# VHH binders against o26223, part 168

Target 1, 191 residues: o26223
Amino acid sequence: MKLLWTSQHIKVTVHIDGKVSKMDVLEAIKTRRSIRKYQDREVPEELIDKILDAAMCGPSAVDERPWHFIVVRNREMLEKIPEVHPYGAMVKDAPVAIIVCCDSSLEKIPGFWVQDCSIASQNILLAAHSLGLGAVWTGVYPLEDRVEGIRRLFSIPEHVIPFSVIPLGYPAENPGTRDLFDPDRIHLEKW
Short names: E, the ipSAE of ESMFold2; O, the ipSAE of OpenDDE; V2, 0.75 times the mean of E and O plus 0.25 times the DockQ between their complexes.

## First folded at step 12 (VHH)

Design D20 (framework vhh_vobarilizumab_d1; at its last look DockQ between E and O 0.29; V2 from the best seeds 0.00; counts 0 for: pae E 2.4 > 2, grease 25.7 > 24.2)
Fold by OpenDDE, look of step 12:
Structure D20 (fold): chain B 191 residues (1-191), chain A 121 residues (1-121)
Amino acid sequence: as target 1 above (191 residues)
Amino acid sequence: EVQLVESGGGLVQPGGSLRLSCAASGFTFSSYEMAWYRQAPGKGRELVAYISHGGYTDYADSVKGRFTISRDNAKNTLYLQMNSLRPEDTAVYYCARGPFESYIDYSFDYWGQGTLVTVSS
């Protein structure tokens, strides 16, 4: 069943104290944290659609858009992911996971697909956060064992490369905030 | 300077319990992922338990249900409660500091000197 996602303008509404508030982009970026604990609560399909819409809004090399997304809700499959992805132990407790993949047949310029899929993955994280969900990027590529493990588990064809596994859910933890601004990493006009 | 100091190791009989502590200093403890590693004689160092900045925990299969990692951010201290100890748990146990946040794997940049745990009858 090809999920026909219609591109909807993502109105990010965060419920704060019973009021619907929109999270601005900078707030989403700055306050986003990896979330590895989730409530026992399903994520509505509408939110997944919005997240995937956001995932496809990023740039790519010469607009190649090589990304594909596997949405996993099946409990058995979610529970199997940690078997092939040790860093993805939390996936078994998530109500849903998105696997970001690259279709190499869509690649136009070699090597840029990593950047493309990274952009897509980050947009998933930001969109999830802005919608009141928690997510974490669990890297698959370029670790061969994980790539092959995910490939086998989901019957992913050889020309398609699993890149990341991103579990999502309503947050059951609060990791706090980070301030990672470092002016020493900023160079004016020259190094 | 970043420092990690382990304590609580010792000799214990099989089936016994120990609680390890790691005192952290020189960094914002609450912001970092932390872990316990161990190294048995003649073996490589292995991950025992992990705890994220948010309190998410993960364990090696060999210690699941027996060991509990926890942290007290107010005290800048990491703990490992070890129950039902076995001879195969004999090792030097190390406290390790991870990154603020990683997307690929458990990676650590600072280690303590370790504390010896010996499980023997």
Scores: ipSAE 0.446, ipTM 0.773, lowest interface PAE 0.9, mean pLDDT 91
Fold by ESMFold2, look of step 12:
Structure D20 (fold): chain B 191 residues (1-191), chain A 121 residues (1-121)
Amino acid sequence: as target 1 above (191 residues)
Amino acid sequence: EVQLVESGGGLVQPGGSLRLSCAASGFTFSSYEMAWYRQAPGKGRELVAYISHGGYTDYADSVKGRFTISRDNAKNTLYLQMNSLRPEDTAVYYCARGPFESYIDYSFDYWGQGTLVTVSS
């Protein structure tokens, strides 16, 4: 596609992943898997930008958009995450991780920020998958020891709440698609 | 009650072969991802081989090309064919069940009792 010049930003559309067509949304949702093994290969900043753009496209309670993102590429910092986040052991092997946070000063309706940050986190997973990357959501909130540990490690202020840590990279595993549809979970008209 | 029962371990010479089996009961076997882990004396458990519900497989680098994981969903049985065995393969081998899509832990939530494989020169 041609270079587009629009007010306040420049965007160039390229085939970053080497594919000639985009993945269908339903296919992306069904085929995305948690990926915990990554190639020794850097993730270009432009892909991270696309992923974070997608993260910010989600709806939020009264459009409050309370999310902030910390992009971590520094090897020493990535290697420290498992010291305060036991589930995050694979993060030390990832080329990059994204920490999804809530800035409580942006809340307009109290208590909905968890849904807001969950939407952003899932969009990160789907966008990464569509770009040929693998990712996994590792839960931080509401586990207090993980929250305080990540806050301390990244100097996150008290009014900002780390929600999730999402390592990502080019996948070194392919667990395959699962068929988990369960008609018994569907209720017509009432419970 | 979920049960995973391993069998087929034993003493074997270097270069030999063994086939491990894991009989599964108490759950819909075909809906779950399955794995083999091993634990050598004095060491932690390590992943050996993994198979998704749809048949995708992955292996530890140390066993690639020598070990083959497979499943028979009709018999609720997981297998590990171990060829070209080496003394370093000596360990207790465990069958494990997991969903793998947990965001709060690594969970393989059920493990067998293990079967001992000894490779002696």
Scores: ipSAE 0.229, ipTM 0.606, lowest interface PAE 2.4, mean pLDDT 86
ESMFold2 (binder alone), look of step 12: mean pLDDT 84; pTM 0.847

Design D21 (framework vhh_vobarilizumab_d1; at its last look DockQ between E and O 0.20; V2 from the best seeds 0.00; counts 0 for: grease 25.5 > 24.2, placed apart)
Fold by ESMFold2, look of step 12:
Structure D21 (fold): chain B 191 residues (1-191), chain A 121 residues (1-121)
Amino acid sequence: as target 1 above (191 residues)
Amino acid sequence: EVQLVESGGGLVQPGGSLRLSCAASGFTFSSYEMAWYRQAPGKGRELVAYISNSGYTDYADSVKGRFTISRDNAKNTLYLQMNSLRPEDTAVYYCARGPFESYIDYSFDYWGQGTLVTVSS
């Protein structure tokens, strides 16, 4: 069969326990939780690629796309992160972590890189969840001791700012969900 | 009403042990992450131990290997087993509830009244 140039889209379906399963985006947003316990199981590189592809799909200020990502699988490096990141104790038990960084040379509007990297970080969490993984965002910026510690550990240059460390893996816990909707946070027409 | 009531504090000699309890009511205890904080005189509150509702635990470096946080969801009770106590462990210990989601630290929305632990000869 000769492949013709077509605009047809290929939908990817995820098979879980023998049945086709798709996660609605609203379900993913509502059911994603911070996961800090992981199975002793490797995460295939192809899943990391999908997660990073999703991370880069977010909007950014004037399309500046200031993000860079460090993928950390080395056990010794993962074990060192808690030495400089007090909230990152679970990283040593993760099979992989993603460090979201800003390259300030790509910044077009001062200060919006924080929003840009926040968008990328949240997309990583949602994409991981949709792929059957668990993750947690451990904040680095703007806590300067954490920023400098992570920069030193990973040889990150001065013009690049580490923003977040996101360990991920197949989950070994289920924290459940809570209904957090609060109508008092909604203001019609005016506040 | 959310209520957290600590008990089990007291005077103990260095090297001794205590078990703190926190009785919880007014919420679904098993759904919440819990922690112990402490506050020494003239100092801020500091995290001692954290336990998620699914069994993840974390400890301050100063207490690792000596303190054990645990929970009994059937009794709605949080525990802190404190062994090998030192004078620097002297503080008011608080039970705390939270979080759903936080990205910079363990965050908490309710604290108990505290229970005093004094480690002194």
Scores: ipSAE 0.500, ipTM 0.755, lowest interface PAE 1.4, mean pLDDT 89
Fold by OpenDDE, look of step 12:
Structure D21 (fold): chain B 191 residues (1-191), chain A 121 residues (1-121)
Amino acid sequence: as target 1 above (191 residues)
Amino acid sequence: EVQLVESGGGLVQPGGSLRLSCAASGFTFSSYEMAWYRQAPGKGRELVAYISNSGYTDYADSVKGRFTISRDNAKNTLYLQMNSLRPEDTAVYYCARGPFESYIDYSFDYWGQGTLVTVSS
């Protein structure tokens, strides 16, 4: 599958009721919710490409960019993920999942790969949302059973660490919006 | 076992008011987001009102200014005050437990059996 990486500016066109709307970055951040129910609808490859492009646009420690992505569309594999990731039950119902991994051989500064992969994972969520998709971050690392389960299932080399499983699809739920702003978490000049 | 039990539904005239209650049990109520949904005859289930753990609320446009969602964590109860009711508000109303915004999948989308609200002259 030649992922046509066109460096084109992700024009996020969200089709809501036949209307194309653009979602700005702040809107995407503020309105994004974890989506765990999906329509029986395939996600176009073009959207996955855009999402992966976004995933690779984040910063990383000394620009090490240790991330790799496994795109899973195979129904049998999707259905197997919950067997090794019991808290990823929704993955079996998603048309596609992205597994974010770290290649430890690319790590330049120890430990920052978690941050790097987190940034990539969050960008996936934001991009998905901006494109009218729903997604959820199902944590794999640092849970050993999940890490090894996903590793075995997808024959991931030992030097590569599965970090997150992110099912994606057109949303079949609306959990509502949240205001998570907490001024008590903001400290001016000192704690 | 997680349970949500709605009450307070009934027949009301247009312009009237009702207060729905949802009694929650089997989980730490204060830790969960809660919502009211409704399903009118022949229509899909739709979000009516949402309330977060912090008390943030959101409403469907169709009910803004008329409905108020609230919660009493001490009583493990969710409320929906419905004022200025309209015939189009006729539906079965459901209490729902909202999902956590987390990396970990928690049990979510528990629903009550619903309570019927009929707005008719």
Scores: ipSAE 0.191, ipTM 0.580, lowest interface PAE 1.1, mean pLDDT 89
ESMFold2 (binder alone), look of step 12: mean pLDDT 84; pTM 0.841

Design D22 (framework vhh_vobarilizumab_d1; at its last look DockQ between E and O 0.40; V2 from the best seeds 0.00; counts 0 for: grease 25.9 > 24.2)
Fold by OpenDDE, look of step 12:
Structure D22 (fold): chain B 191 residues (1-191), chain A 121 residues (1-121)
Amino acid sequence: as target 1 above (191 residues)
Amino acid sequence: EVQLVESGGGLVQPGGSLRLSCAASGFTFSSYDMAWYRQAPGKGRELVAYISSGGYTDYADSVKGRFTISRDNAKNTLYLQMNSLRPEDTAVYYCARGPFESYIDYSFDYWGQGTLVTVSS
């Protein structure tokens, strides 16, 4: 699978009513929801490339960029993921999943890889949403059973840590909106 | 105030059916994920069925094919249709609200008082 890495500005276009519209970044953030039900429709490779490009655009500790991505389209493998990842039941019905991993050999400062992979994972979610796809973050790390399960299933080397499994597809559900803004979590100048 | 009130529990014979209801109030029901839990005597509370605000459903393996979770947003009501009931399904069943998006597991913050389901010959 030759990923076409185009360094070009990700034009995030959403097809609404037959028109391609650009989703604003704030809109993407505010309107994104976990999507666990998907249409029986393939996700174009071009969109996956854009999503992965976005995943690699986030900051990392001292620019260590420890992330790796496994793109899974094989139906048999997708169906096996729930066996080792109980919270990943929806993965079996997704046309594609991205497994975000950390190569520990790339880590420069201990412990920050979790933040790095989190940033990458969130960017995947946002990019997917902006492109008209639905996704959900199903956490693997730090749950040992899930980490080992995914490791074995995908023959991931010991120095590489599976972090998250993110199924993606065209949404087949419409979750309600939530207002998560909490002014009590905002402190001015001091606690 | 957030309230969840379960109903529909009772005594049923093995192979029988029950339908549980949970009346929700005090929040925008349609925006929240919901679930049914149960707790059998001497056992811990376990997830039975989950339904997202968007209608995605998930079930415990022990109830798959027998139980169906559904919701009526217009009525602010959560349902659990239980068919082919077994003695091992005997438990107090709880309705639960999931307020946040979790990336690890289903998490819930409000619970009803529960309704007892007894499956016995």
Scores: ipSAE 0.670, ipTM 0.847, lowest interface PAE 0.7, mean pLDDT 92
Fold by ESMFold2, look of step 12:
Structure D22 (fold): chain B 191 residues (1-191), chain A 121 residues (1-121)
Amino acid sequence: as target 1 above (191 residues)
Amino acid sequence: EVQLVESGGGLVQPGGSLRLSCAASGFTFSSYDMAWYRQAPGKGRELVAYISSGGYTDYADSVKGRFTISRDNAKNTLYLQMNSLRPEDTAVYYCARGPFESYIDYSFDYWGQGTLVTVSS
């Protein structure tokens, strides 16, 4: 009965160490580094949701939004990725990875999906960084052996193109920031 | 022009120590990640140690606890302290300049000419 339910209804507070931080966008862009070492610690689903929401906020060619995302948490699957992705060895050590894919049936203008998925991939990196996570983009497309391997491993249909694999987790390294501004790359009015 | 010049190699008995140096010029040294690579006879180059622009370090499993990478940004110099040397450490050691922000591999864009380390009794 309700009185027994309310007297037996004990609220517990779950403590999650990964508090969301507020970070200016220019700070996020300038301080984000590729992170390839991760704590042995789960990433809350809430943070993955925020990252994927951010991934979908980017522009796309004629607003085609061709992206799909595979969220991989299964340990056995993460451990198999290096078998088909030789430069993705750190993925086996990540608590979670996001595979960015293009669904070619959503393309409105052929060939621009690479830019579209690149935008989504960079947004994932920035959002993860702003949330106190570390991530790295490990390239898949256009390297056909990697594309074929990832497609096979995750049962990705032929009209869907795996673009990138992005492992992420709470960082276990701090590479620091870099000052890479090069004014010689800036051309006023003409080359 | 980017220049990386290694020094400090030589012949050492097993269990001995060497300190390698890499003099860097032609770029803002403090802004770049740096690494030491080595190449044994008949083998490919392998990463030995890495140090980020911010001072974070990482090491190949084969040298952890024996080698220490460091940098002196005021002198534009990268160092590798090698202790407890073994015959399998025999190689030409190369100083290398990052990037470590590649999304397709762990490529480095400039390499020194190398310094030979021979560990033999």
Scores: ipSAE 0.417, ipTM 0.681, lowest interface PAE 1.7, mean pLDDT 87
ESMFold2 (binder alone), look of step 12: mean pLDDT 83; pTM 0.838

Design D23 (framework vhh_vobarilizumab_d1; at its last look DockQ between E and O 0.66; V2 from the best seeds 0.00; counts 0 for: grease 25.1 > 24.2)
Fold by OpenDDE, look of step 12:
Structure D23 (fold): chain B 191 residues (1-191), chain A 121 residues (1-121)
Amino acid sequence: as target 1 above (191 residues)
Amino acid sequence: EVQLVESGGGLVQPGGSLRLSCAASGFTFSSYEMAWYRQAPGKGRELVAYISSGGYTDYADSVKGRFTISRDNAKNTLYLQMNSLRPEDTAVYYCARGPFESYIEYSFDYWGQGTLVTVSS
């Protein structure tokens, strides 16, 4: 699968009422919800490319960029993921999933790869939402059973650590909104 | 104040059916994920069924095909339809609220008092 990596600015357009609208970054962040129900509709490769491009735009420790991505569209493989990932039940119903991995050989400073892959994973979620898709972060690392399960299922080498499984698709649910702002978590100048 | 009040428990014969209800108050019910848990005597509390605010559902393997979780946002009520009940379904059933999105597992912060379901001949 030749991913067309176009360095082009991700124009995030959402089709609302037949019109293409751009979702701004703050809107994407504030309105994003975990989506676990998907339409029986394929996600175009172009959108996946845009999402992966976004995933690679985040910072990393000393720019180590340790992330790798497995794009899974095979129905049989998608259906097997829940067998090794109990929180991944929705993956079987998704048209595509992205597995975010860390290549430990690329790590320059120990331990920061978790942050790096987290940033990548979050960017996937935001990009997906901005493009009119739904996604959910299903954590793999650091749960040993899930890590090993995903590793075996996808023949991931030992030096590569599966981090998250992110199913994606066109949303078939509309979760309610939540206000997550908590002023008690904000400290001015000192704790 | 967040409140969850379960009802509908009771004694039922094997193969019977019950419908549990959970009345929610003190929060915007429609915005929250909800779940049913149960705790059998001498066992730990286990997730039975989950429903997202958007209506996605998930079930424990032991109850799949027999139990159905649903919600009525207009009534601020969570339901658990239990069919084909078995003796092993005997437990106190709890309604639970999930306050935040989790990427690890379903997480809940508020619980009802529980309602006892006894399946016995």
Scores: ipSAE 0.566, ipTM 0.815, lowest interface PAE 0.8, mean pLDDT 91
Fold by ESMFold2, look of step 12:
Structure D23 (fold): chain B 191 residues (1-191), chain A 121 residues (1-121)
Amino acid sequence: as target 1 above (191 residues)
Amino acid sequence: EVQLVESGGGLVQPGGSLRLSCAASGFTFSSYEMAWYRQAPGKGRELVAYISSGGYTDYADSVKGRFTISRDNAKNTLYLQMNSLRPEDTAVYYCARGPFESYIEYSFDYWGQGTLVTVSS
C-alpha cells in the first residue's frame, strides 16, 4: 500500500503493489526511440513533474540554468502547433507536449544555452522512456520560421527562445533498435 | 555504397493507378526512415510521403487518401501506391533515405535518380 501526495493538494489513495520495475541507465539510453504514435490515454501530472525534475538536473554552462518549460495539454493549442511547425504533425495526436525554451536574460556565457537546452531536452526523452512513455524531440531552433511561429503561438517574449517541442504519451508503436557502436569513431591518444 | 533505384514509372490515364518501387542497398534498410519526393518540370522537389523506421507515415495534403507509402524490410524495398492519379501528379518521383534517429524531421541525405510518372488524357 502507498499514500500518494501531490504539490497542489493532499490526496490519499491506496496502491496495492504489483510488479514494479526500474530501468538501468544504459538500457534506457540504448533502447530509447523516437515515438510518434500515442495511445488515447492521459499522462498523469505526476509523470510530467518527474520528467521536468529530470530535465532540470542536467549540467549547464557555469550553472546558468537558462531553461523554461511550457507544458501544453490544451487540445486546441496542440492542434495549432503543426500550422507553425512543419513536420510536427504528430504533436496534434499527443496528449501533452513540452516546449523547451531559453530565457536569454539568464545566460552567464553567451551562446552556451544551446548545449544547456539540448541537455534538458535529452533528459526529457530519457526520463519519459524510463517511465513507460514515448517521446520525440522535434527541432525548433535554429530554424527561424519555426522559432517565430512557436513564439507567436504561445506568446513567448522576445528575449525567450523556443528550442524544441517534445510531444509525449504512452506509446502506440514499438520501433526496433540497432547496434550503433562504431569503433572507427574512436581515436586512441590522437586523431 | 548507398544505392536507391526507383522503378515503376510510366504513362497513365487520369484516374488510373501506378505502383512505384525503390530498391535499396548498401545500408541496413529497416533502421532508416524513407520518403518519396517529386519534382514537376521547372519546379522544386516536394515531399510526397514519409515513413519512419517504426511505421509512422505522413503525406502531403495533395495526395492524402490517394497515395500509400509502404516498406518491405525483408526485400529492402520502399513502395508508393498511387491511386486516382491526376495530371497534376505528373513529375519525376524520387526515393530518399533519412536517418535512423533525428530531431529534424524529414531530413534526407541520399536520393535515387528518379522515375518519371506522366498522367495525361
Scores: ipSAE 0.398, ipTM 0.689, lowest interface PAE 1.9, mean pLDDT 87
ESMFold2 (binder alone), look of step 12: mean pLDDT 84; pTM 0.844

Design D24 (framework vhh_vobarilizumab_d1; at its last look DockQ between E and O 0.69; V2 from the best seeds 0.00; counts 0 for: grease 24.9 > 24.2)
Fold by ESMFold2, look of step 12:
Structure D24 (fold): chain B 191 residues (1-191), chain A 121 residues (1-121)
Amino acid sequence: as target 1 above (191 residues)
Amino acid sequence: EVQLVESGGGLVQPGGSLRLSCAASGFTFSSYEMAWYRQAPGKGRELVAYISSGGYTDYADSVKGRFTISRDNAKNTLYLQMNSLRPEDTAVYYCARDSFESYIDYSFDYWGQGTLVTVSS
């Protein structure tokens, strides 16, 4: 598959399994919203593969790539997540969730894994949106009760840290976009 | 200018019912997540109920099964139906609008003035 790039605008055209994505990257970033209501519709494994491929494309501290992903489709397990994740109630209604984890044995520089897993998590959200799916990042780390609850529920070993739970599915809501640009947050040359 | 105006509070006997309304203006109501919060004397504000733009709902354990949040996007109005009221439900109830994309907990950037609900014999 050949990627087409142009220096005159930001649009990226990609070919994945005969499907062409036409969404401009700035449009994807500006229009992505947290989606907490999903259609009763399966998400094909092929789309999850594409999303996780995108998740792994992010930079990481000294290229340590500390991320691991748990793909959860089992209804019983999805229904148990809200028992240990107060912000994750919508997960029980999602066809699938992705748990982003750090394998601390892969850290090359201690403590940068949070940035690394944050990059992977945001890439999951953007890739899902670009494929016509809706998702929401439900934070786990650094909330210790959530970390321990998710670790216990999914038998995650002690050297692996669950970072986020991301339910996703075809969206059943459209919250719209917001204009969040704030020029008061921009400082030229110095504070 | 974002405005949220609550109404429907009052004095009610234990076991009774009340319906709160929140009239919203100054924004595209159908695009925003909304919530009801309450504050009892000497306590902080606590989440009562949450509703997304598309109707996903979440409730505090203390009100689950007794309270129902709903919205009418055509009338820009948020509702809270409160049944089986208890003295512990006595509080000022606030309508709230969502904030920037939070990934930890629900977060809200605009609040109404509140409406007092008193549950007593």
Scores: ipSAE 0.489, ipTM 0.773, lowest interface PAE 1.6, mean pLDDT 89
Fold by OpenDDE, look of step 12:
Order: C-alpha cells, then structure tokens, then sequence
Structure D24 (fold): chain B 191 residues (1-191), chain A 121 residues (1-121)
C-alpha cells in the first residue's frame, strides 16, 4: 500500500451541518477530546495520509525523526489489540488504528525519542480532530506488558519500540468539554 | 466540594439483581467520565465498569453481559445495574470520578464511601 505522500497543506475541512468549515489550530487543541466510540464507517485513505503527514511535521531531537507508523485496518488485528492492551478496548470497534513506534537505530540522543513520538502522537490526535475524526491515545510505552504484547502481535523487531496505539474513526460520541486551564501552573519570571 | 454518594447495596441471593446508584455533586457531572469499582474482602480494588461523558462504556471481563453502567446527567446520577449476581460479586462497590484526559489508563480523583453488596444463599 504505497501511501501517496502528497506534501499538500492539510486543508482541514470539517463538515458541520453540510458546510465545509476549517478548524483553526487553537480550536482543534481546545476542543479535542478522547473519542472511544466510532461509527461503522470507513476512514478514507486520504485522511489517514493527511494525519500521518501531520504526525511527521513535529520537531524532534536534532531532527532525528525516529518515528514509524503502522496503519492497521485489518479487522482481525484490530480485534486482537485489546487482548494485549487493556486500555485499548475501543480499538476493536475502530475502523483503523495507528501504532506509533520508535526505531531506536534512528535515535541520535538517548531518551528524546519519547518526546519525539509524543509529539507525533499528539499531532495525530489534533489532525484527526481537525478532519472531523475522533481518536484516543492509548499508551503502550513504557508499560512492559503492553510493549511486548504489541511487539509480538505485529512482529515488531527488537530495535523498534511501540509507543502508542491510536484508534481513529468518525465519532459516535460527543464528550463534554472541560476547561483544563490552571493559572496556578503559570509562574512569572520565577517559581 | 466534590461528593459521590453510593446507595443500593444489600443482601441478594445468587442469580438475583441489584441496582446501585451514585449521586454526584460539586462538579459538572455531564463533563466527567465515571466508573464503578469494587473491593472484595482480602482483595484489591478493581475496575468494574467505566462510562465516558459521551456514553462509551467498558467492563471488566468478569461482569460483561451481566452488569450495565449508565448515567443520568440531568439527575447527576451514575448507575450500575447488576444482574445474574454471583457470590464472587460480593464486595464494597465504589463510585469514582475520572480526573482528566488520560492516555495510559482510567484515572480517578474522587471516590465515594462505598456500598456493600453481599451475594449469598
């Protein structure tokens, strides 16, 4: 499956009431919620491509870009993920999941790959939301049982570390919004 | 102040049914994920059922098909319908509020006092 990586600027159009609306980045960030319930509807490959493009646009330590992505659409495989990932129960009902991995051979500075893959994972969530999809970050690393479970299930080589599993689909739930702003976490000039 | 108050516990025979309620106050109930936990004598606390603010539900394998978690946002109340109860379901059942967006597991910041469910012949 040759992912046609067209470097096209992700024009995120969200269909609200039949109108194509662009979601700005701040709106995407502020309104994003974890979505764990999905419609019985396939996600177009084009949207996955856009999401993956966004995933690879984040910074990384010394531009090491250690991330790899496994796109999973196979129903049998999706149904097996919850067996090794207890927090991934919703994956069985998703039309697609992205597994974010680190190739340790690409790491240039030790330890920063976690940040790199986190940035990639968050960009997946934001891009998905901006495109009218729902997603949830289900953490794999550093939980050993989950890491090994996903590794075995997808035959991931030892030098590659599964980091997160992100199911995606058209939302079938509408979680309430929460204000997460905490001014007590803001310090001016000093702690 | 955040408060969670469980009710509905009691003695029931095997195969019986019971409905637990959790009255929530002190926060916007509709915006929060909620869960039921239980703790059997001599055992650790375990997740029984989870419900998102959007209506997604998840269950422990031991209760799947028997228990149903639901919520009434208008009443700020969480429910656990328990059917086909078994002696091994005997425990103190706790209502819990999920904190915020977690990418690892369900995380809870507030708990009720619990309600005892005893399944015995």
Amino acid sequence: as target 1 above (191 residues)
Amino acid sequence: EVQLVESGGGLVQPGGSLRLSCAASGFTFSSYEMAWYRQAPGKGRELVAYISSGGYTDYADSVKGRFTISRDNAKNTLYLQMNSLRPEDTAVYYCARDSFESYIDYSFDYWGQGTLVTVSS
Scores: ipSAE 0.428, ipTM 0.761, lowest interface PAE 0.9, mean pLDDT 91
ESMFold2 (binder alone), look of step 12: mean pLDDT 82; pTM 0.823

